VHH binders against 5'-3' exonuclease (pol). Designs and how they scored, part 35

Target 1, 302 residues: 5'-3' exonuclease (pol), of Buchnera aphidicola subsp. Baizongia pistaciae (q89ad1)
Amino acid sequence: MIIYKKNVNYLLIDGTSYLYRAYYAFLKFKNNFNKPCGAIYGMLNMLRSMLLKYPYSNIVVIFDSPQKTFRNELFIPYKKNRPKMPNDLKEQILPIHHIIKHIGIPIISIPHVEADDIIGTLATKLYKKKYFILISTNDKDLAQLVNIHIHVLIGTSNIVLDESKVKKKYGIIPKLIPDLLGLMGDNSDNIPGVPTVGKKTALILLKTFGSLENIYNNIEKIPKCLIKKAKTIYNNLHTYKKLAFLSQKLATIKTDINVNITTKKIKMLPPCTTEISNFFLHYKFYNWNKLLKQGLWLKNCK
Short names: E, the ipSAE of ESMFold2; O, the ipSAE of OpenDDE; V2, 0.75 times the mean of E and O plus 0.25 times the DockQ between their complexes.

## First folded at step 14 (VHH; framework vhh_6fv0_2)

Design n3 (from k1 with W100Y Y101P; at its last look DockQ between E and O 0.01; V2 from the best seeds 0.00; counts 0 for: pae O 11.8 > 2, placed apart)
Fold by ESMFold2, look of step 14:
Structure n3 (fold): chain B 302 residues (1-302), chain A 124 residues (1-124)
Amino acid sequence: as target 1 above (302 residues)
Amino acid sequence: QVQLQESGGGLVQPGGSLRLSCAASGFTFDDYEMSWVRQAPEKGLEWVSTISYSGSTIYYKDSVKGRFTVSRDNAKNTLYLQMNSLKPEDAAQYYCARGYPFYDSSGTWEFDLRGQGTQVTVSS
């Protein structure tokens, strides 16, 4: 059953995260010419689900840009282990952008700026204006943004993470996620952390000392802690201090990027039903076109 | 190091034709969607057209559909815009840009511009 969430004013969608999820969920879905179109189908399916579930929210999709960012300048190996985008996914991007615009959902992408930093900045500005924000993403790092009225939906779950649920699920409060990653690193983003410090050890240190800075201010106490390999951990923390703080900086989402984004610029527009219908007919989404003509595909109750 | 060099602008009468070129260097051209963008004097940037990396998908601004044709030659690292039936409102500085069409509720977001552009002037 679709649940209307009247308290969510803005729904910020991590578009790149949605793109990859759609692509890999529908690898075998092909059009009439035996060409893959599963990312198009999956993206539309996920966006329609959000439109139906959040009919009173202003929905915005944020995409990464391919250009280098400040993180690549800080640490050359940052994200270098990521595979290149598959060519058949690359071919589906332009149609996806086209249809999202004709549905009336604003798209934001800024050259040289990661989507996470756009989301972080926009969510923070909207929170300061007393709005309720939901962020939909597969990126666990965005949980660091959670506060009283910024919540995160990870993956396909219907479970919305508030501060309490972030602590229960990840073992720490949201604001300490960059400190956790500064210690343990993040293999998916090639963020190094401190050698031999894994999640269990990092959580013990953060719970004991409260922050990465406090861990280093109390570094002499580490050999006396009842943790596995305490002397080795002390030596590595000391040796790799610069790497720990670099890793923390790489993992910290910016909330202050220089972009003049206003609520007027991110307001949804009415859908262009004719263009959506032409798109559905082109990709032979005939059942969706029938629903569209009946007014049942875009149930915007605003 | 990344460069986009626009050329082919000029003066033309209404109803005339021009062909613009954009020579790309310093990056892998066929990895990018490419766009044409224009700017009239004291106006903001306006999206004109976007072509997928292979050329298989093309979208145009409504006011230029049927009059403009975008193409690309990935072997020559070159983007083209054939402009037919030119109107006075088409007069602008034309730029090529890497990337997707970006649409916000106001229609005013930036493109990744790297060249100086080429001037198209339409006069009776």
Scores: ipSAE 0.347, ipTM 0.731, lowest interface PAE 3.1, mean pLDDT 84
Fold by OpenDDE, look of step 14:
Parts: structure tokens; C-alpha cells; sequence
Structure n3 (fold): chain B 302 residues (1-302), chain A 124 residues (1-124)
């Protein structure tokens, strides 16, 4: 579904998602610079694209912090299956922050808070003010935030998820995505879910009972449900009740984190062309520097 | 027509010198950084040197530092490469390129614009 670009008030970019996407996309990018710069290049390329595509939107980039979060404390195995950030990527973080700043895009990163929770909170705040928010990310779990004023742009596919698309994609409405993940788990984040409960079973249960809580309120009815191994599922649901709710909690994006995010902090500033030029020259992005000098780098040449 | 045309290549003995020229046409020459690249037999393209718009900033491949000098005359729309103390390993087809050449994830060199090249042979 194509969202009118002019109607997007805020574009919230999952910077961490962009970072990794850029890093891997440009892993073999070489311009005879001795230091790693592929992630920098890729990040800038994607941001430029967004700036050009949404020229009337306020863009904000949100990053993860390296510190542990409440989820790590709540569940030790949480995201332990994720590889550590490569050193050559780590080295590019600071330059990326600098150049984004010089471009005039506000950055938000909060210690011990995941980017997703910042995005959720910010989106909710803006939603209350009746703004239209587009979230750009490769993490489809952010689809849980989708409503009439919040849509999610997924990856490079340019697919925009509204409520209808989320329902089609997940088989369930956005607000029940955490419930779904609570039941079936999420391998990407090492969220366990309930043993033997797969996506299909989880969807049937949620569609039947309406929520994880209501599933458990009606747990005695599960053996009579038209699901495979219903008795086994019943037993597992009963045995792993705490795990199910823990998993749901882990999968739930916070929308009310106690952080001071003011409108001033998310305001775009005019670009510093001199600093951008210096940056491009330093990293030998000569073609971009040429475009910048011509005033075309942040303009659509099409 | 946008074009780059190299000249000045030839046969030299080890330790000899050559001066390559690149004539640019069809675009505003001083709006672009310019580069030299080369390709030896059975080898891929390799970057040699890049010079900024005004010539104030210059980059060289390590193996040619101190021996090669890149320059440009914006009034003449011409790029130069003075090659001194030539070695057998410098033998290659030399190309003038607009901008700074690079290769992406595909592993292939990319150029905004590249000439037809001029052959440099180093032999005793």
C-alpha cells in the first residue's frame, strides 16, 4: 500500500537495523580507504534515499545502546544467539553518528533502552498528537505498533504495513503480535514461547479466544479445540504458563518508557554542507562530494 | 560527447620515465576528481592515483608513491601522470577515469567515466 509521502509527518528510522543492513550490503565495498567504510557508505545511501523520498517528513534515527536492557535481566538467554557486532562495524559507529548529525538528522540513543522501545514510545507520543508516523525498519516485529496513524516500512522492499497488511502477513491484528510470539516464540531473539506450540496453533488459539490472557482463562477448553495434539498443547500451556507470559513480555515493545523525548530533540536542522564535504573527502566519497558541491546530493536528480 | 582520451604510453626500460596525458571533453572538467587506474595482463584493474578538483588533494597507491606524480590542468581539461623509475610490475594498460573508482559487493570496479587506455610496457 502506497502511503502519500506528503502525509508522513514523522519518519522514525531504526538506525540499528539500517546499520546492519548497510554493513552487510557493502561488506565488499572498497574505495581504497584503509579503514572500514562500507557501513558508513551504506547508511548514508539509505538515509539519502529516505530524505529524497520523504522531503516533507521529519526524520529521526534511533539506535540501540550497547548496555544491557531490562529484557536481558528478565531473561538471560534473550538475544544471546545474536553474533557480537564485528569490530570493523564498531569502528564505523562514531563516524556514522557524526555525519548524520551534520546532515541535520536528530539521533536518539538511550542507555539500557532498546531502539524498539524508543521507537514505540516516540511513535505513541506522536500518535497522541494525531501525527502520522512511518517507521522504517527490517524488524517485522515492530508491526505490533501499527495502527491508523502508525505504519511500518519494511526493509528495502518498500512494503508499507498498515493494519490490513499486518493482518494478512501475520494472520492476526497488530496488537496480538506479542501474544502470538509469546505462544510460538521468536527464534531471532531467542524468545522461547510454549513448547510444541507453533505458529498455526498459536493463530488458531488467538483467533478463537482473542488474547493470551483469554486463552489461559479458557484453558480447560483447549483439549476440545480443533488443533493438532490438543491434549499435548493443553498440558504444555498449563506447564509453561509463566514462560508464555514472559515470552509475551519480551516480545512486547514498550510504549511508555520513562525518558524525556522533547520535540526539540527530534527536530531536524539545516545540513552543514562544509562538514559533510569534509567527511566525504576524508572517506574518499568523491562522487558524492561532487553532487554535494552541485547542490544535488540532497536533491532528487530524477 | 563525454569522453576521456589517454595518450603517452609506450615502451621503456626499467628505471625509465613516461608521462601520460588524458584529454577530457564533453563535461566540466574541474567539477570532477580524476583518477588513474591500470590493468596488467592477467590481473584485475587496480587504482593508481586520484586528484581533487583543484589539485589540492592527491592520493597514490603505496607502490607508486615517490615515483608517480599526478597533476591536472583545468584550463586545458587535461589530466597527467608522470611516471618515473618505472618497474616491470608497472607495465599495464593505463586508464583515465572521472571521479574516484571503486568496487562494490559484486567485486567489480566501477567508474563514472573511463577512457580507452594507453599501454605502458617496461622491458629491458
Amino acid sequence: as target 1 above (302 residues)
Amino acid sequence: QVQLQESGGGLVQPGGSLRLSCAASGFTFDDYEMSWVRQAPEKGLEWVSTISYSGSTIYYKDSVKGRFTVSRDNAKNTLYLQMNSLKPEDAAQYYCARGYPFYDSSGTWEFDLRGQGTQVTVSS
Scores: ipSAE 0.000, ipTM 0.213, lowest interface PAE 11.8, mean pLDDT 88
ESMFold2 (binder alone), look of step 14: mean pLDDT 77; pTM 0.771

Design n4 (from k1 with Y101T F102Y Y103F; at its last look DockQ between E and O 0.80; V2 from the best seeds 0.00; counts 0 for: pae E 2.9 > 2, unsure alone 64.8 < 65)
Fold by ESMFold2, look of step 14:
Structure n4 (fold): chain B 302 residues (1-302), chain A 124 residues (1-124)
Amino acid sequence: as target 1 above (302 residues)
Amino acid sequence: QVQLQESGGGLVQPGGSLRLSCAASGFTFDDYEMSWVRQAPEKGLEWVSTISYSGSTIYYKDSVKGRFTVSRDNAKNTLYLQMNSLKPEDAAQYYCARGWTYFDSSGTWEFDLRGQGTQVTVSS
């Protein structure tokens, strides 16, 4: 484990997914002014865990911005059914940004760009430079980015997903996850897919033909004895071809956004211990303040 | 069109007060953390204060704590900066800034939108 943790050069954290996980894990926590602070506590707890587990890694936190993206312009219902962020979580965002910056972790949020696309672009650029990247997120769709040097930690699991574990979990290799979603859709993001095509049928088609493009190039050769309702599925694939490729496009994480962020700009800074201590005292995190003063809350990761 | 427009700058003697305003248009104002930043001729862009989307949480640069008060009126899409006990060091072009994009390794803040600014001059 020591060897593996030392080999992770960059740890890219999906900050928005961490926010929601922290919020729902600690709904009852309140600060000195009887205001909710559970997302603050939970976010710090998870970040500290990552700092201690990956002391040689350069950690970067990426957040969504509130603006519409190209996906909203391409398909207006995209993510329309997502619930609005709870107001008491929204109130905790500024303190969370404040403390992360004083810990010395760089934060990225780009107007009109989803965090997934920032993560995908950074991971790909760093991979091309021969770095090993770990992505920590609750978004299972980020598994499409997995290759020999890009791995994903999803949710609260302690299991890092490599290529073989993605194939075991999804039934296909990482690069075909957008094709899978192009066929079956994704209700949580209002990605439509092809009507009546579910996961089982989509997997059979992708295992048989290798890609969404190849399915459509060989649509007359669909293995009807392996697929229930084959006539209906054939007709729907034919009728909804444009919708399938739109869905694939919506599900594909961009890896080429114009992000002028050099490795120097994502380098961690030394923590500002005075500001961290003031923050801990303000929120009554007294045990953490004691550990901080003893040099035990943060390890030097310079 | 997305815009931020600052006003209320001027000439004041040391110890004096000014109240800056920033009118926002073309976006949902209360979805954003808002900041005041300033630029003096001998210095780069300097962060002054940030206020949460509702106004319930506020952070100040150490050198202005106790002297400056930021507030917002989301019904009027307006951000305010009350500056008291002004010092010569506070003289700068003051900008209203929307959100932020990253914290770089040099400690420089990046914002996704700022206005043209309003000049604050402190002299006797």
Scores: ipSAE 0.430, ipTM 0.778, lowest interface PAE 2.9, mean pLDDT 85
Fold by OpenDDE, look of step 14:
Structure n4 (fold): chain B 302 residues (1-302), chain A 124 residues (1-124)
Amino acid sequence: as target 1 above (302 residues)
Amino acid sequence: QVQLQESGGGLVQPGGSLRLSCAASGFTFDDYEMSWVRQAPEKGLEWVSTISYSGSTIYYKDSVKGRFTVSRDNAKNTLYLQMNSLKPEDAAQYYCARGWTYFDSSGTWEFDLRGQGTQVTVSS
């Protein structure tokens, strides 16, 4: 399916992903301001780009909360390998929220809920209302949400993942991505998977049996499968069955979070030019302020 | 137990001053932005001020700018609100709140934790 920009009803932005990308991209960014502002600048730059590219779309920015989530409770080592947010980045969060608000973009952050689950839930709700949703993120795991009405824009690239592209990239359909990660694990999130089961083996098993559940329903057939170290794989699958399903659960984005998010609540507002200008001047973003005064900084219609 | 406890409210004459305090417990205080909100009788919850984790960034409601000062002492797990030149329209139940969520297009803010509040009355 060809995605037309004008047909994107909602653009859901993974704000946390944007934040980190901005922070590292502009780590050395200095504008003679005593406070770190690289993440602020980078975030605004990316958001501006999206506003210009998708002027008729409702944009929503979703952030993680600092609180532990159900995944931490299920699996203590979950994301423990990730470093804590640097203080200089943490300090930039409030300004980012402030300016996004004045740009007129709704922000969603829910305590004890990961941004991914909010995105999954919101996308699902909007999908049910027959909207087309584009998710912008650097996290490829969100590809599991892809269907005919939900696509994923990866990074700053113009690469949009539809079902076909997901299948090509991952070797499997979107809905089986959690199953894949349940088997092979995910090091980025410290999801263990099943020992010795790699991507290739996992894909063969999923293609053969159709799902993680079906793999286990047919586990006795594994030693006869044309996979490397089939006996070892069988033993590990058997031994680590609970871990496989736990890993799958950890890798599965929730789509049914109980949140009262309505289309009315995520409506964009007109930008507050005065506050935006004040913000730019405060951080000495003079070029942007000039563009703003000329009416060239933002071109959103909603 | 995670909790916030406000104090320092009371009766003051117009033009008077009050200093509110909020004691935080049960969580890492300096990991969170903190806010003051207020609710007057028959009115909705109104945002007053937000301060970043280190206190280096602060925002105020326009109507309180120049009169109110928010601060925090992370060593004491305490949030403060110095209120000067108080007006009758400042009378409200004042709450400290953890974090900040912009939840809807109406500009309503949501918080994951809020104290019991302290009453501020401004009357001649």
Scores: ipSAE 0.513, ipTM 0.804, lowest interface PAE 1.2, mean pLDDT 91
ESMFold2 (binder alone), look of step 14: mean pLDDT 77; pTM 0.768

Design n5 (from k1 with T50A; at its last look DockQ between E and O 0.89; V2 from the best seeds 0.00; counts 0 for: pae E 3.9 > 2)
Fold by ESMFold2, look of step 14:
Structure n5 (fold): chain B 302 residues (1-302), chain A 124 residues (1-124)
Amino acid sequence: as target 1 above (302 residues)
Amino acid sequence: QVQLQESGGGLVQPGGSLRLSCAASGFTFDDYEMSWVRQAPEKGLEWVSAISYSGSTIYYKDSVKGRFTVSRDNAKNTLYLQMNSLKPEDAAQYYCARGWYFYDSSGTWEFDLRGQGTQVTVSS
């Protein structure tokens, strides 16, 4: 007996995070022409797994664009320490887009907009229409979007994070994740936070005062007996106030970008099995081609 | 500043050949996948071909495969479409397109940048 996740109306996939996971899982995988194809294989493997696990969900894949965003304009060092995309991964993107199209999954990428903001906007619009949304990503910052109808899978976890599980795992409710990052920063995105303020101190402050704004409105009431090096923390909070709010703004996912996409536009199409088969034969994925011809590579969605 | 400019369109007899060019400026050309798309009168945009960043991977619409050849010269920031064995159904405004594809369920194609186009007319 296979359990199907019937309650999920929309599955929003962070395609860029899937690309990198697939690429690094299969670094040495090459086709017959000694060309790297591990990201292609790994991406298809992960997408197939999600299609089979969520056969009643409308699946949408969202990719980052290469253009600078408003965050780069606000803070020049934003993500500057990220390595650029490896050239052999970059070469695999066009084939990946091609096969996702033929599987019938809509792809969204918007110039100058991060995938996180597209996901945040779509999830919020669908939530307002009373749909249930699951977001699949490697980016833990997407947990800020969680509410009663928006849930998140992060990384390779099989555990769907609802609001209570986000609080248990991260120590704070989802809506305060940007405030947490405003204090502690985020090294992966080069978001500075407040010097010397780590996760433990930031959680104490947020649990005491409820928001970044309230912390600063009540800075003289900081519970100094609960905070290691409280005088240093107090001075740094005061000195780096503008940096804290800049960091919060950088970490806040937009939910109101102009995404002119209706529910009709993000509905999956039937797969084009002839094109999928040609693709599998080109890359020598013969076992998958056999499964496709037998109707076993994809579940029937009709 | 950021521009795509198509050229090379014109009138041709059925079975003839034509070579389209697209000059790119104001951005790092070899960071982008490039496409050719076309629009016949009172029809939507049709995808014709796509080419990867390096030119190593190429896809064609089935109806043009074997007749059209896309290529790029990253040193010259130029995309090309060699069109052979032209048919009346190939008559359209042809556009060079950059960037991230938006493939939706309505069949609409969107691109982050495209040129003004160049007209290809095939007499029948």
Scores: ipSAE 0.348, ipTM 0.744, lowest interface PAE 3.9, mean pLDDT 84
Fold by OpenDDE, look of step 14:
Structure n5 (fold): chain B 302 residues (1-302), chain A 124 residues (1-124)
Amino acid sequence: as target 1 above (302 residues)
Amino acid sequence: QVQLQESGGGLVQPGGSLRLSCAASGFTFDDYEMSWVRQAPEKGLEWVSAISYSGSTIYYKDSVKGRFTVSRDNAKNTLYLQMNSLKPEDAAQYYCARGWYFYDSSGTWEFDLRGQGTQVTVSS
């Protein structure tokens, strides 16, 4: 489904996802002072693209906090396979915050809360107010939030995931994505899932029984299911029941975080062109500065 | 316990100088950007300065540029604000704040951690 630009009321950007994408895309990008600035450049490039593509949308950028979250407390190995943020990337965060502010985009970062949970909560609140929300991220797990009023833009592609596309891509409806991940696990986040239960088996079980809970309500039927190694699967489901539900919980994006975020608070402000220009000159983004002076850098921005 | 503690405030005449310090404890100091904010009587909280985790990047409010200098000593878990050429309009409660924040359309800053503050008074 093609989403018309005018119909997107809010564009929620996963800033952390953008940050890492930018960083790796421009690893060798340094300014004349031999300072890494690739993440800054890449972040701005992507944000500019969004501003131009969705000129009538209110944009919000959401970042992770460095603090541990409830998921770390629930499961110590959670995301332990992720490397620490490199120092050269860490140093670029303040400039990124600075320039985003002067562009006029509200920024949200909440201690001990993952960006995904902030996005989930904010999207839910806005949905209840009858707004249409587009989430921009590289994290496929956010597809669980998709409904008739919440869509997800994945990566740099122009592919917008609606409910139909989620079903096609994942083989399951959005609300069951956490159940799927609870069964099969998620290596990227070091979510274990149930041993020997793969994607195919998980999908068959979910399609057959409807939910993780209902799978367990009908666990005695599993050995008779037309799945590979049905008896083994039954045994593992039984043995690792707690782990399955823990994995589901870890994979479930929160939509009820207690945050004082209102529509008024997340309204975009007019850009401060003087500060933006100074920033461009500092980092020797001369081409962008030229465009800015010509009124072409944020030409279609709200 | 995660904590920020400001010190160094006091009474100074216009044109005078003060040096504020902020002692951080209970967390890895060099993992965070840090900021100074202030609140004058009957005014809202306003941002004054920010510094990156290593101190290599620094920003100031326009009204304090050239007069204030922010720095940090990560080995001592301490943030500093050297305030020179103080003006009456600089009088406020000054707070040290940890770097992660919410920035909203009203210009309000909400930080994840803030100290109790130190009072700066500028009077003849």
Scores: ipSAE 0.729, ipTM 0.887, lowest interface PAE 0.7, mean pLDDT 92
ESMFold2 (binder alone), look of step 14: mean pLDDT 79; pTM 0.792

Design n6 (from k6 with S35N; at its last look DockQ between E and O 0.80; V2 from the best seeds 0.00; counts 0 for: pae E 3.9 > 2)
Fold by ESMFold2, look of step 14:
Structure n6 (fold): chain B 302 residues (1-302), chain A 124 residues (1-124)
Amino acid sequence: as target 1 above (302 residues)
Amino acid sequence: QVQLQESGGGLVQPGGSLRLSCAASGFTFDDYEMNWVRQAPEKGLEWVSTISYSGSTIYYKDSVKGRFTVSRDNAKNTLYLQMNSLKPEDAAQYYCARPWYFYDSSGTWEFDLRGQGTQVTVSS
């Protein structure tokens, strides 16, 4: 009777995803100096929850860097619809990094590399070493990384997605998520896909032919039973083939980024209680400081 | 062209002061937290200080607290480090660095952009 949380060796946290979730959850939260600190509080609340829930896991937080990536070079509109980070959130980033360091959690951010690709590369390397990995993120596209030893926690749900749950939720196996997005696109990331091909049609095609490549290798064999949709879909598949494969490439998480990140480099350190206490007092987190002094902030006590 | 240019280094007696400058060009300076780092002979890069993009939050290495002051002038795209009460152990090549906040457990610091540095030497 092994509880899932005891089996997780590494917990990879999408820090940018957490940052935005914390910010919008606590927009009006301010300290006694009327400075915004809601993202600080929310981020710590979420990280503490994960520390308490996964006490045997080595936790790593991964952030996006502000630099353009290879995807921006391939497709200029990529993620252009994303709002610019609010200034009062930007002011909270340095304190957040500071406290995460003193808790003893390593932070990774690599110039010109999206956090998704860092997570994908780390998860794959750790998987090959037979570790069990949990990825925590708001980004549903990370579900493409799921396999027997890599699982994903999406959003605020307590439901950990394994391969069968990804198939149930998204209609296809994890490795075909980039193919799905290659066909249907993704409005949030400005990934174009194939016009008129939505999720339902893309799933039918992928279930029938098995991959984006196989769909195009068998484009003349698409059944005519949906004559109205089939004719329009066939024409658009043919016309927008290059966009489909560009979209698939944009949606594919890299797992082979050339970085020198070893298991030694991502080991957690003991927390620095004095610095954590100073931080809590500075931001007027008095209840948390009390718990910290009692040895309860990092322990799940009633 | 993205560039950082450090200046203001030199030779100083123990207990003396220096003011370092870092001129930034080719990028939006006030979008970035900025760092001072230093490298002594046979040593790796050592973090000294970080200042938030607006200057509202500042952190220092323990050994320089109370002696060093970092500041920035976003209108001039310039980062400053005022170093007072200099000690022989402060002698190093000083760099300003645009952040790549990589905090690994081995103590290695990684930055995506730094200048050529400016030498600080503390005599005898």
Scores: ipSAE 0.338, ipTM 0.732, lowest interface PAE 3.9, mean pLDDT 84
Fold by OpenDDE, look of step 14:
Structure n6 (fold): chain B 302 residues (1-302), chain A 124 residues (1-124)
Amino acid sequence: as target 1 above (302 residues)
Amino acid sequence: QVQLQESGGGLVQPGGSLRLSCAASGFTFDDYEMNWVRQAPEKGLEWVSTISYSGSTIYYKDSVKGRFTVSRDNAKNTLYLQMNSLKPEDAAQYYCARPWYFYDSSGTWEFDLRGQGTQVTVSS
């Protein structure tokens, strides 16, 4: 198991991403009363793994709020293609919050703010204080935050994205990821982009001109570029200029959310072992309870 | 307008009972877990109970366990708190609240929405 050996001061976990991952990974996991608890189990399993891998890191879990955000106001179709959260998953949210609290991990959820923007803001604040930050998420869009002090752990892989890896994987530097998405769109979030502009064309344009803004500053040169259907691309760029910038804005993670999140507020607390035990017993996680009693639940069982 | 409105408070003798209600409007009620909190004179805001969106999961403050019962009717957009065996120390302004921060190192309860409250007085 390749462990990321860099000293991580803060581990920012995309809780919403973890939640869905856990839910689908353990869909058949039910208690003796046929109550779904797979998301709870999966979330705890992943969190435990992170706690064991990064024992000296301060961990924070960030969740989405159910409220609409500024993106919904800017673009009504934004994420409308996403299915509603299943009720059986929704019912597991409160228990998950409860157990995370008793483990001693701070939880952040801000009304009308997406988890990504909270993560972006917090990472930026911590970066300014010269901390090293690792972001754990399944959302590739967070790679735009990568720099010398902010890395991203993607998915279940042990692959940590630094700036060089982002360039290799995406073909562009982190700061231009929103520009790329502004051009090509993002189907996952229902961001439109510019019609007929695909990833390949977008990358060529960005590599040639350096930014979305500079592409438009040099838009008259596009028909002469070595891209497929250059004239069509030119026309579409011209026609959908507003849409391109809107798409870029939608794809840009905010780093300046006005919220008072200090290092003191996100400090981990000692675990409440009694409450954790009660929780494990309630959900019949007997093996974990045994480990907890032995002091091994948060220790490497080697 | 997003709003919470508490009702049902009053004066009761020790050992008496009250039922509080909270009417929610302006938002999708069943998308949120809900809380009851209270504030006694010269004391800070304290958490009383939390209920999940469907009511399947409930948590109570230790001092009210066995005496208080939280419930909700999502069809009516209403949160309830049945208070039995009331004690003088239960006297406070009671609020229904929608959560903001779930947990931080300060242990402070934060809410993005809270009603005007309803007064509960327990006196002989």
Scores: ipSAE 0.733, ipTM 0.876, lowest interface PAE 0.7, mean pLDDT 92
ESMFold2 (binder alone), look of step 14: mean pLDDT 78; pTM 0.775

